# VH-VL binders against UPF0178 protein Jann_2168, part 2

Target 1, 156 residues: UPF0178 protein Jann_2168, of Jannaschia sp. (q28qc7)
Amino acid sequence: MTDETRQGRLILIDGDACPVKEEIYTCAYRHKIPVRLVAASYLRHPDHPLITMVMAGDAFDAADDVIAEAAAPGTLVVTGDILLAERCLEAGSVVLNHKGGAYTANSIGAQVATRAIMADIRAGLDGQGIGGQKPFSKADRSAFSNALETALRRLK

## First folded at step 1 (VH-VL)

Design i01 (framework fv_ifabotuzumab)
Fold by ESMFold2-Fast, scan of step 1:
Structure i01 (fold): chain C 156 residues (1-156), chain A 122 residues (1-122), chain B 107 residues (1-107)
Amino acid sequence: as target 1 above (156 residues)
Amino acid sequence: QVQLVQSGAEVKKPGASVKVSCKASGYTFTGYYMNWVRQAPGQGLEWMGDINPNSGGTNYDEKFQGRVTMTRDTSISTAYMELSRLRSDDTAVYYCARDRGYSYGRYYFDYWGQGTTVTVSS
Amino acid sequence: DIQMTQSPSFLSASVGDRVTITCRASQGISSYLAWYQQKPEKAPKRLIYAASSLQSGVPSRFSGSGSGTEFTLTISSLQPEDFATYYCQQYNSYPLTFGQGTKLEIK
């Protein structure tokens, strides 16, 4: 067997807000796919040859830049950041959100518009935090694992 | 109104186990990590670990690894922390504390339980 | 593990004073730092998160600043209810760690 059919496969994790890191690690171990955890500063991670940590530094967009610059055909990016997702899709990556939803070139514009609406709503509040986070359910965790498994098979 | 209500005080002998509960109300229980923090008499705060109530996944401080078990029951919105092989220096107030939420990677604590005093002696 | 060191450990002040408490991380933690207030026999109360973001309902006399490894909590005009113990906490990486605390006492 040759490595050519598996070369270039990489999972990039937007680490600062990812609730599914353990699901990603488990899947990566089974498929023998390297994982690059990216965050502004050091995050704890398993001591495993497939897992590497990249500290992007203190600028709020620095981690996003590291991920977007590494994004390419054959990479899978996990992020909840819609603007980062757009950049990675343009680079040819497969992009999943934390619930296993795939970002696509066809739908990304509508999702960016939704983000802008949510930002306006937050800005309109008088400093009152009444929530707005959608709870992360067991079904979401299962959906993420299934979507990740499917996406990794396509990264041949 | 967000509220975390913990079980009552416990007195244990060395070598025993204790299980503390934390019942959540006023929010979606599975949407926020639950942390456990302890404080020995006259001492500072010490993080023990957290649990994702949605998945049941846990992270423990290595100091407690092998002695601590964190679980939850989503049907009653209750988190549990069990500490085994108790020592006299496990005497402390044990707090549960809610993390702000999963999607934004926030590990600071916005609501705390009232605390459960655990005394280990004799 | 990231060590969090507060200074001073003890501080005596009078009502109306401006007080500053510092917190140093042994490694870079960006802005992933929170400040808590604890009164005797009570659970801690959150004051500041993300190094400088004031929690809703916390008086504006409290402010936080800093990034990387050096952080400060400032109370611009001390009130009687502010005498308490203050803790910083990093949430950059596991395990989460707290400073040893700063006890603010009446002069």
Scores: ipSAE 0.000, ipTM 0.467, lowest interface PAE 14.9, mean pLDDT 82

Design i02 (framework fv_ifabotuzumab)
Fold by ESMFold2-Fast, scan of step 1:
Structure i02 (fold): chain C 156 residues (1-156), chain A 123 residues (1-123), chain B 107 residues (1-107)
Amino acid sequence: as target 1 above (156 residues)
Amino acid sequence: QVQLVQSGAEVKKPGASVKVSCKASGYTFTSYWMNWVRQAPGQGLEWMGDIYPGSGNTNYDEKFQGRVTMTRDTSISTAYMELSRLRSDDTAVYYCARGGWRKYDSSGYFDYWGQGTTVTVSS
Amino acid sequence: DIQMTQSPSFLSASVGDRVTITCRASQGISNYLAWYQQKPEKAPKRLIYAASSLQSGVPSRFSGSGSGTEFTLTISSLQPEDFATYYCQQYNSYPYTFGQGTKLEIK
């Protein structure tokens, strides 16, 4: 339930494999925006009134369906899943990947098409990566934090 | 309620082209892959290709490359599969089937299917 | 292309029987395997995805298992409505490929 002045602002985290949860929590505290952490099973999270955990179960698409159902104008979704990102953009959400890249309605179709090709290549390699995988760096984390701050201004 | 409704049966002569439609409802058409699968009389299922309606990007089985074209019209939530230079062995029931959107590994399994369109190619 | 081979191609069974259908991939596909049921003159219906996940609305007597190259579909207590043709399908890589099918008939 919300009061009459509340606009329903919310950060939704695709919690499975999210490396930037701490950055999201810190930013949410500063801006007084609630966070809903969504994952198949329980993930450790701060004991804080703004942070809520939703366990969606391990049925296929269950966690993604929880996120997409809640997505709306005024929500910000953090996910590395480009197909989920497209669904959330269509619902009016602002969407960021884990390195701070913003998904946009203007580019998402081309990105989904590219992802499908890359997924096929990756599957053909029996799960092997293409080229050397670079670990998530401090620069990536800083880029995410900067992008999150910028995105939250659009939420207001 | 997700529904996929296909166009009616077609009878064609060898060398002709056929275009089958698949109208989607009950979900966001542009967010899920659409696949085409056929089944010849007494035979098993054969994947032909897929299209992502949000972008129009397609993937075809090499066997059909050069003869198949998959398109969509987002204004009416309809996908199309056109097969040209028809042969007698193209006689089959053609199905559209919805793929996934969650992650790359979810695009290739089919949760909802159209009722099928019978295409008969005979001289 | 990945070849999918089902065993047996034809199976006769009685109501109440436990039925097992096997599917073998020509190369490793992890758990990227689905099972479908097709009744005469009807479109296929998905039963199982990700090798072992049961589709919502499908009876619990159906179960899937396996990983890599060897997979099984089990019906724990066969019902009259289960007489149909069953197909496995890999979605690890393009082109997606199906097994040849297993036709399950009344004994």
Scores: ipSAE 0.000, ipTM 0.487, lowest interface PAE 14.5, mean pLDDT 83

Design i03 (framework fv_ifabotuzumab)
Fold by ESMFold2-Fast, scan of step 1:
Structure i03 (fold): chain C 156 residues (1-156), chain A 123 residues (1-123), chain B 107 residues (1-107)
Amino acid sequence: as target 1 above (156 residues)
Amino acid sequence: QVQLVQSGAEVKKPGASVKVSCKASGYTFTDYYMNWVRQAPGQGLEWMGDINPNSGDTNYDEKFQGRVTMTRDTSISTAYMELSRLRSDDTAVYYCARDEGYYDSWGDAFDIWGQGTTVTVSS
Amino acid sequence: DIQMTQSPSFLSASVGDRVTITCRASQGISSWLAWYQQKPEKAPKRLIYAASSLQSGVPSRFSGSGSGTEFTLTISSLQPEDFATYYCQQYDSYPLTFGQGTKLEIK
């Protein structure tokens, strides 16, 4: 039997390659919202009662499955993985990327399709690199923090 | 053109319920929270609650909990606010207002408002 | 709940005057404050958001400042069309709350 009156808010972090973990922790402390850090293997994290570490292992999609299964209305997911974002939006979660952009039901399908097309193009280039992502800046951190504060204000 | 259009004026007796509608156009309805704010004659603005049109999740001010129900119909881009067990002090203009930028920006206050719906509660 | 208190509740001024309205939050709200103008029998109109960001289409004589608990709305040169009631609103945390309003009368 579940006690729905105690159903709380939760932040789920896709921990692999997340540059904004400290920003998330600071915001979570302020709002007293628990954080679940999910990654394939152990990641160093604060020793704090609000922060829990989940090691999903390195099986295919294991970390994504942990996050998607926990996703629900009242959860906020931080991920750069568009396919994971789609799964979490379908579960009713709010989903932010690392620069504070929100994934939405209206845009996610186009983003998934674009990624699939780009993967095909990359494969057609015999594995040639197209180029890396622009480095993460102080402005990107500020934008993320503002977006996170706004999203958490309305999180159930 | 982004617009919120509300239903017409209502006159109700004490103890009745009223349901006000707010039809959105010119933007993606599910991307922005919808808020309800009321204003009694000669008084200030009072926030009642909001709804996430994507999930259906609601947040209510404690003053209205148990009497207010906020819903939406995504197929017609319309939000609803139903207030039950009406009293004379529920006489007010009721507004819907969009919370800009929840999903696609950094979050802003109410940028677009409906024209208001006058609800009069009298015997 | 965060209590929003405006000062003054009533203000009379002449065309061309510089007027300031203050808004105080009972606890810190960072910059999550908006200002609205409401004319008689009309819906409110947003003037300022994020404490100091001017809404597109709003005259530049309007400006907002402040952070934390103390905020001000300034009209640098009052015009006849500025007769209205002004409200501040915090959107930092639930429940969202408004100030009691400041009625500006042009004498």
Scores: ipSAE 0.005, ipTM 0.493, lowest interface PAE 15.8, mean pLDDT 83

Design i04 (framework fv_ifabotuzumab)
Fold by ESMFold2-Fast, scan of step 1:
Structure i04 (fold): chain C 156 residues (1-156), chain A 122 residues (1-122), chain B 107 residues (1-107)
Amino acid sequence: as target 1 above (156 residues)
Amino acid sequence: QVQLVQSGAEVKKPGASVKVSCKASGYTFTSYYMNWVRQAPGQGLEWMGDINPSGGSTNYDEKFQGRVTMTRDTSISTAYMELSRLRSDDTAVYYCARSPRYGSGWYPFDYWGQGTTVTVSS
Amino acid sequence: DIQMTQSPSFLSASVGDRVTITCRASQGIRNDLAWYQQKPEKAPKRLIYAASSLQSGVPSRFSGSGSGTEFTLTISSLQPEDFATYYCLQHNSYPWTFGQGTKLEIK
């Protein structure tokens, strides 16, 4: 059922923290693109030929390593993890966060540096925040679905 | 110094609503999410939901969806949690707790309010 | 939802003892785990975040370790003020979920 021209295209889900799995599955079915759900342990997922589960185990960053090693031109990675996003961008992947924001090679280094600085500041200041981020809303799900559709149409 | 001060104890009948307040001080109110966590007598902690005080957007645990409403008033740095259609099993201590932005994966619930006891009895 | 299970649910120990509490997640949560201490009739206090990072002001006898699905809180030399209930919390995905708690009593 997978289109020949879609051979080699793949969606990689950073599964442990992903609130938009159903949106990804729906979009993947529409475009006939395989999905690899990666997590440390088993996650419930649809019984569908396009969906595969990879259990990476409990070693530090094991799931992230599986995703980064599979990342390549033609893959789309969904993750909220900036460090994983950097690794995947270096491998040639398109990377989206859970609200549909795209990570880019030009900005990711600054985001990683900022996160490291903020983590150090938060450790010293008992976790003080650095501005508002909206909770995950229906508008965020819609924005993610639109961004995913756009990204998949451009995926080689 | 960060401080979260909650409203006083409430006694309600089944079917009523209760609204608990949490007044924040010592930090920029709009820079941190506010969470609500409850604890029934002798039981563990249960997360109910959060609100981003900057935009007013909320996330609720599905168990409370349709009965809980979280709001805030930025002019007085106060968050509110209203729980409707109260049942006897809603008897609990309700806490507000501050956290960094959703999706950061870091530093959950770093400061807590003192708790508000809500008793639901016929 | 991610289920968090603590072991043991109850523990009795003497001052000076090394105490360990384990928390297991029903699925992988990376290092998105925090430990909380709750004393009777008080709000919880965060001890550890990101599985192993000690909260400012918390004594160095407390330490956390683990990743993925298995996590441990250790108190290297138990003090009288450590009598409390301890909870783990996963903050990897919504809804955030707590373990059932471990009640620590001083012998």
Scores: ipSAE 0.000, ipTM 0.470, lowest interface PAE 19.8, mean pLDDT 82

Design i05 (framework fv_ifabotuzumab)
Fold by ESMFold2-Fast, scan of step 1:
Structure i05 (fold): chain C 156 residues (1-156), chain A 121 residues (1-121), chain B 107 residues (1-107)
Amino acid sequence: as target 1 above (156 residues)
Amino acid sequence: QVQLVQSGAEVKKPGASVKVSCKASGYTFTGYYMNWVRQAPGQGLEWMGDINPKSGGTNYDEKFQGRVTMTRDTSISTAYMELSRLRSDDTAVYYCARAYRGLSWGYFDYWGQGTTVTVSS
Amino acid sequence: DIQMTQSPSFLSASVGDRVTITCRASQDISNYLAWYQQKPEKAPKRLIYAASSLQSGVPSRFSGSGSGTEFTLTISSLQPEDFATYYCQQYKSYPYTFGQGTKLEIK
């Protein structure tokens, strides 16, 4: 197995609640980029030389810590967690959310501040009917695939 | 409601140490960095350092490195800042201030009331 | 260390005036800049973060702009309660640094 994950390009997946794993795998195969799937516990994944599973355990932020520690220039991180996204941007990674939106150093601070305020508000409520998002759609999936292709060009 | 309550005023002699406390309430203590900022009489604001209450990890301004120690006790949601080998020019109001977790979030949304530390003979 | 320079150090203005305070960083800090207001004998209060994002509860007459190395705090129509000292702060990298402050006084 190549040790390319340490020395070159790498896609890191925040595996919990990632709806676009198949899109990532397909793109990774096409570009021959290794993928590291990180989650608290085992997730099903293809038996493929490019795909590696890392089980981080269920300690507080354990999976996030694994991803952030591996983040570096040349890595692309896929996550819906803006706190993890901020850590990965600081390490020099390109970071995408599940709908293909890119997190950027210029805007991440404001997004994190907004999320922290909203988390404080949510903690004061009973956790029902706070507000849902629209279901993940075919358009969201296509937008993600297009964004991933564009981001991988930047990763050279 | 978010509140940061600091310990009372201190008068110290040169060469002594001072330890200021900052008790947090109204939020998850380990979810936010705690920063320490001081202000000498009639002067501007000076950042001293921060602590991540979750890990205990600290970052200090080089000016205070070797004299400052920041700690916390998560069981009572309290942060501490100890400054040793005090000099007359350490006379200042010392503030604790909360920041969102991480480097890119280092703006302070809530501040303690301040602790006046006077260093004199 | 990133040095933050504010201008002017002192500003005299009248109620109703538009006032502008400038903050300059010695290197590119993107939008990692906050503005604080401090009244005598009080702790500072956050006005603006991420260069242009207004804190909830802060009047809309306050606005921030800029990116990179040049930043501006504007008060569009000065009110009596706005006479205070204002500080900018960069949080792009450690150590965090403040400008020297701008004291806004009644004319």
Scores: ipSAE 0.000, ipTM 0.522, lowest interface PAE 12.5, mean pLDDT 83

Design i06 (framework fv_ifabotuzumab)
Fold by ESMFold2-Fast, scan of step 1:
Structure i06 (fold): chain C 156 residues (1-156), chain A 122 residues (1-122), chain B 107 residues (1-107)
Amino acid sequence: as target 1 above (156 residues)
Amino acid sequence: QVQLVQSGAEVKKPGASVKVSCKASGYTFTSYYMNWVRQAPGQGLEWMGDINPSSGSTNYDEKFQGRVTMTRDTSISTAYMELSRLRSDDTAVYYCARGDYLWGSYTYFDYWGQGTTVTVSS
Amino acid sequence: DIQMTQSPSFLSASVGDRVTITCRASQGISSYLAWYQQKPEKAPKRLIYAASSLQSGVPSRFSGSGSGTEFTLTISSLQPEDFATYYCQQYYSYPLTFGQGTKLEIK
């Protein structure tokens, strides 16, 4: 693939609502790993040979489908979407959330079950969703950067 | 069932350090933030900070920065909060509380430890 | 820091009464607000999260409302076990902050 280094490594970003794009870019530049930013529509990104943008469009799960289809051993996926994370883990990807938490095959089923409960709670709010996310801090950014470095070591 | 069990009461002299433990069971320890909240006698609740048990990353309230250290040991599902250079006004009940789900939604303290009384005197 | 101000600090009521406790944030926090109940010498218990979502197992007489900067906790018909201290807490931004508490006492 054009976006991969000679080592076959690739970082896939679930670009909609990703707060750690700059951290990912900085790490990718340091290690010369290509990055594919996937979102429903155009997102501002650096004009850099390692960074490519894929606009998936507004169809249901279109961006998630692009990411899941590209997921494979040797890819690292950054997403806050646990259902997408499950699909990517099944494809052999290493998967991180935006706070640096790693999804694993051993725990993902329980996490998907909890997600379903959370979705039911949101439905009970009559679509008045919280956003449901803990405040994002400097320590969260630092934790993500450290986790990303660690995850890249597993990427073979 | 989810349970957070804290270490026992401590009596310390001013200038000493105290380290409180919080042992988690009944859930995946690395999937939820662990928070520390204290309450001085007759006073309200005061957030001290949290730790991401997966990464070890911490967030502290500025009032405690430089005196507080939060750590965890994933092999025994235990979180620790160490407070140094103790003053008499650090006398309080210290709670651990389960916070945000790392891979989902909602920040809330849905489970709390029983509390650890720390008395700083003499 | 986001300052959380509760009113009243003390409230006297009788069993069967409807009571309302208010919480005001110094800046907009959307719906990122939780309410806790604390009984003497016990850890707090979560009643409500996301401003209005009732915690499973909490009686339906408890309800929360509001968004932005103004929030309320209502107990529609007080029971003897409801006499406790109540705290609001914002989780919109670090540091996480609590209101000063409202002590609900029997009249």
Scores: ipSAE 0.000, ipTM 0.498, lowest interface PAE 15.8, mean pLDDT 83

Design i07 (framework fv_ifabotuzumab)
Fold by ESMFold2-Fast, scan of step 1:
Structure i07 (fold): chain C 156 residues (1-156), chain A 122 residues (1-122), chain B 107 residues (1-107)
Amino acid sequence: as target 1 above (156 residues)
Amino acid sequence: QVQLVQSGAEVKKPGASVKVSCKASGYTFTDYYMNWVRQAPGQGLEWMGDINPDSGDTNYDEKFQGRVTMTRDTSISTAYMELSRLRSDDTAVYYCARDLEYYDSSGEFDYWGQGTTVTVSS
Amino acid sequence: DIQMTQSPSFLSASVGDRVTITCRASQGISSYLAWYQQKPEKAPKRLIYAASSLQSGVPSRFSGSGSGTEFTLTISSLQPEDFATYYCQQYNSYPYTFGQGTKLEIK
């Protein structure tokens, strides 16, 4: 017997350079929430009914466009890209970075403006780094897992 | 459905070697580290080491270094643990266990094999 | 090596009791601690990871807490199927180490 599909929650992963895929999968299994992994090319992923892989191709921002177009109320997006985060927040999504920090509508405009300023500074330095990112740690993974659990419980 | 199926019980003499197998199914074998843990009769759990089934890289507890060898065969999704120069105190149940983290070693074991009893005779 | 010490080593309790088992690490392990349940002649089953995260399919009466060096596993209302041996395990650094185990037995 077939039932009408209820409107469900969805996790969208910005798969390129995402270090927390396993944490997302484990949490999604627990809550029975589908996951859409989006990347430019194929990424290895569990053979599981909840996990779908979307290969967006190598065009500029192709993966970001796939994610932003799917973003809506009821979706949770995991990304480190603040421009993508802004687009997803405008679409009504909850957005987490890889360390479990939440992007918010109240602060995202300032963060985008800061990125533009920093991009200009980086371009002016012509290959000099302004500062390196800290390596991703096991503490960062735990923080992400806790933040994801909290966000999913509140996701409609 | 993730399953880890281990080889059958072994009885060995002191000084011999034993090789235990662990066949994985229901997931991509090369994406998760495989661990080996043993338990002597009436005793607690003891971690022996792990293997990255993609690269073949291994980490061993110093207690077993020089006697243990962990390998895998990706064509049949099987991990192996070989323990040499067996002593009576190597009598134990040997378990394989899958690491929780996808593609990384985390040390959290989400699925376990049923165990292989190895008895080192008097 | 990081030493894991469980307390108590043996515990007798009745169905319906609230039971707590503690685990102490010889050095700080942040939240990199898992709890396992082992029934006689069976492989261990993971209950808790990251000190407080409940494994999918594990009853909500199980909970974990703590960070750093002091950790607790709590069973809020013991059921007959909960009589087993419980192990904590740190995964902060190699070699991974287990506590000595706590055997939970019916009174």
Scores: ipSAE 0.000, ipTM 0.468, lowest interface PAE 15.9, mean pLDDT 82

Design i08 (framework fv_ifabotuzumab)
Fold by ESMFold2-Fast, scan of step 1:
Structure i08 (fold): chain C 156 residues (1-156), chain A 120 residues (1-120), chain B 107 residues (1-107)
Amino acid sequence: as target 1 above (156 residues)
Amino acid sequence: QVQLVQSGAEVKKPGASVKVSCKASGYTFTGYYMNWVRQAPGQGLEWMGDINPNSGGTNYDEKFQGRVTMTRDTSISTAYMELSRLRSDDTAVYYCARGYRTGWYAFDIWGQGTTVTVSS
Amino acid sequence: DIQMTQSPSFLSASVGDRVTITCRASQGISSYLAWYQQKPEKAPKRLIYAASTLQSGVPSRFSGSGSGTEFTLTISSLQPEDFATYYCQQLNSYPRTFGQGTKLEIK
């Protein structure tokens, strides 16, 4: 078995397509929690001691692997990717989607199965979505900020 | 029903090329990776490579690099594995197997296998 | 490349026996490990993924455990249909490597 040292609280951002980066930074500053922004290539970010950028490259699941390897009790992961969420939950992380919804170990397997079916349906429709295309709203942004605050207060 | 159906057995001379096909049905072909695995008689499983049918991007084991080519035709939901400059030790059953974007879920659906015999 | 080593390579057992197969990775692979069952002249079938998650339809007598470098497949009460060759596979890194296999035969 591999011994790995993981310490302290940490926010991991799945940076590609994350619309709530500024909300995460603001909350992290308030709570003095470090943030690791992970993406395939460089993304602009604040020049702040708490904020670190990791460029994972374009290899198969490289960015997801960086996040999953760092995931542990005491980490909070922000991602819209259900498969990455499942890996992070297994590692003991708290996981939020971009609208503030929490993924849980008890329900994630069913969500992955549903998502796989929905992905097949969407692909069969030439990339068109099912269930409507609700735009990301101010209410979604507010819901995310509230959920993040709640999650960080409970982060052990 | 999710199925992978492979082409029939092949007998080839050393130095020839073989192209094995794998036709997918019952799911969205472009939503999953396609892997190729071979097994020599009485031996274990050996991963050769994979292809992302959506992008056409491939990953090959270094052992096969330069001899293997993986392609797909999305219009007929079919993946192909071509192995060139065949040697007697390429005699094996060749399988296609469905994978996911991530390695977490491994390979859930397998083709029936294609026997390739390289005789001298 | 990550090397996968299974032990034992060969097992003789009787119906009703508890059977344990071990798989070791040459470096840490977290829980990116799967177990497959293969019968003569047939394609492998996935039994377990993510080290311990049973595929739908696989009997509960099969279980997987472990993480990192040491993994175990257990069959708690062997049935006639379980006689087969079993393979582990790591999917943490490319290339996707398999163990050498464990052949489970009737005693």
Scores: ipSAE 0.000, ipTM 0.512, lowest interface PAE 14.9, mean pLDDT 84

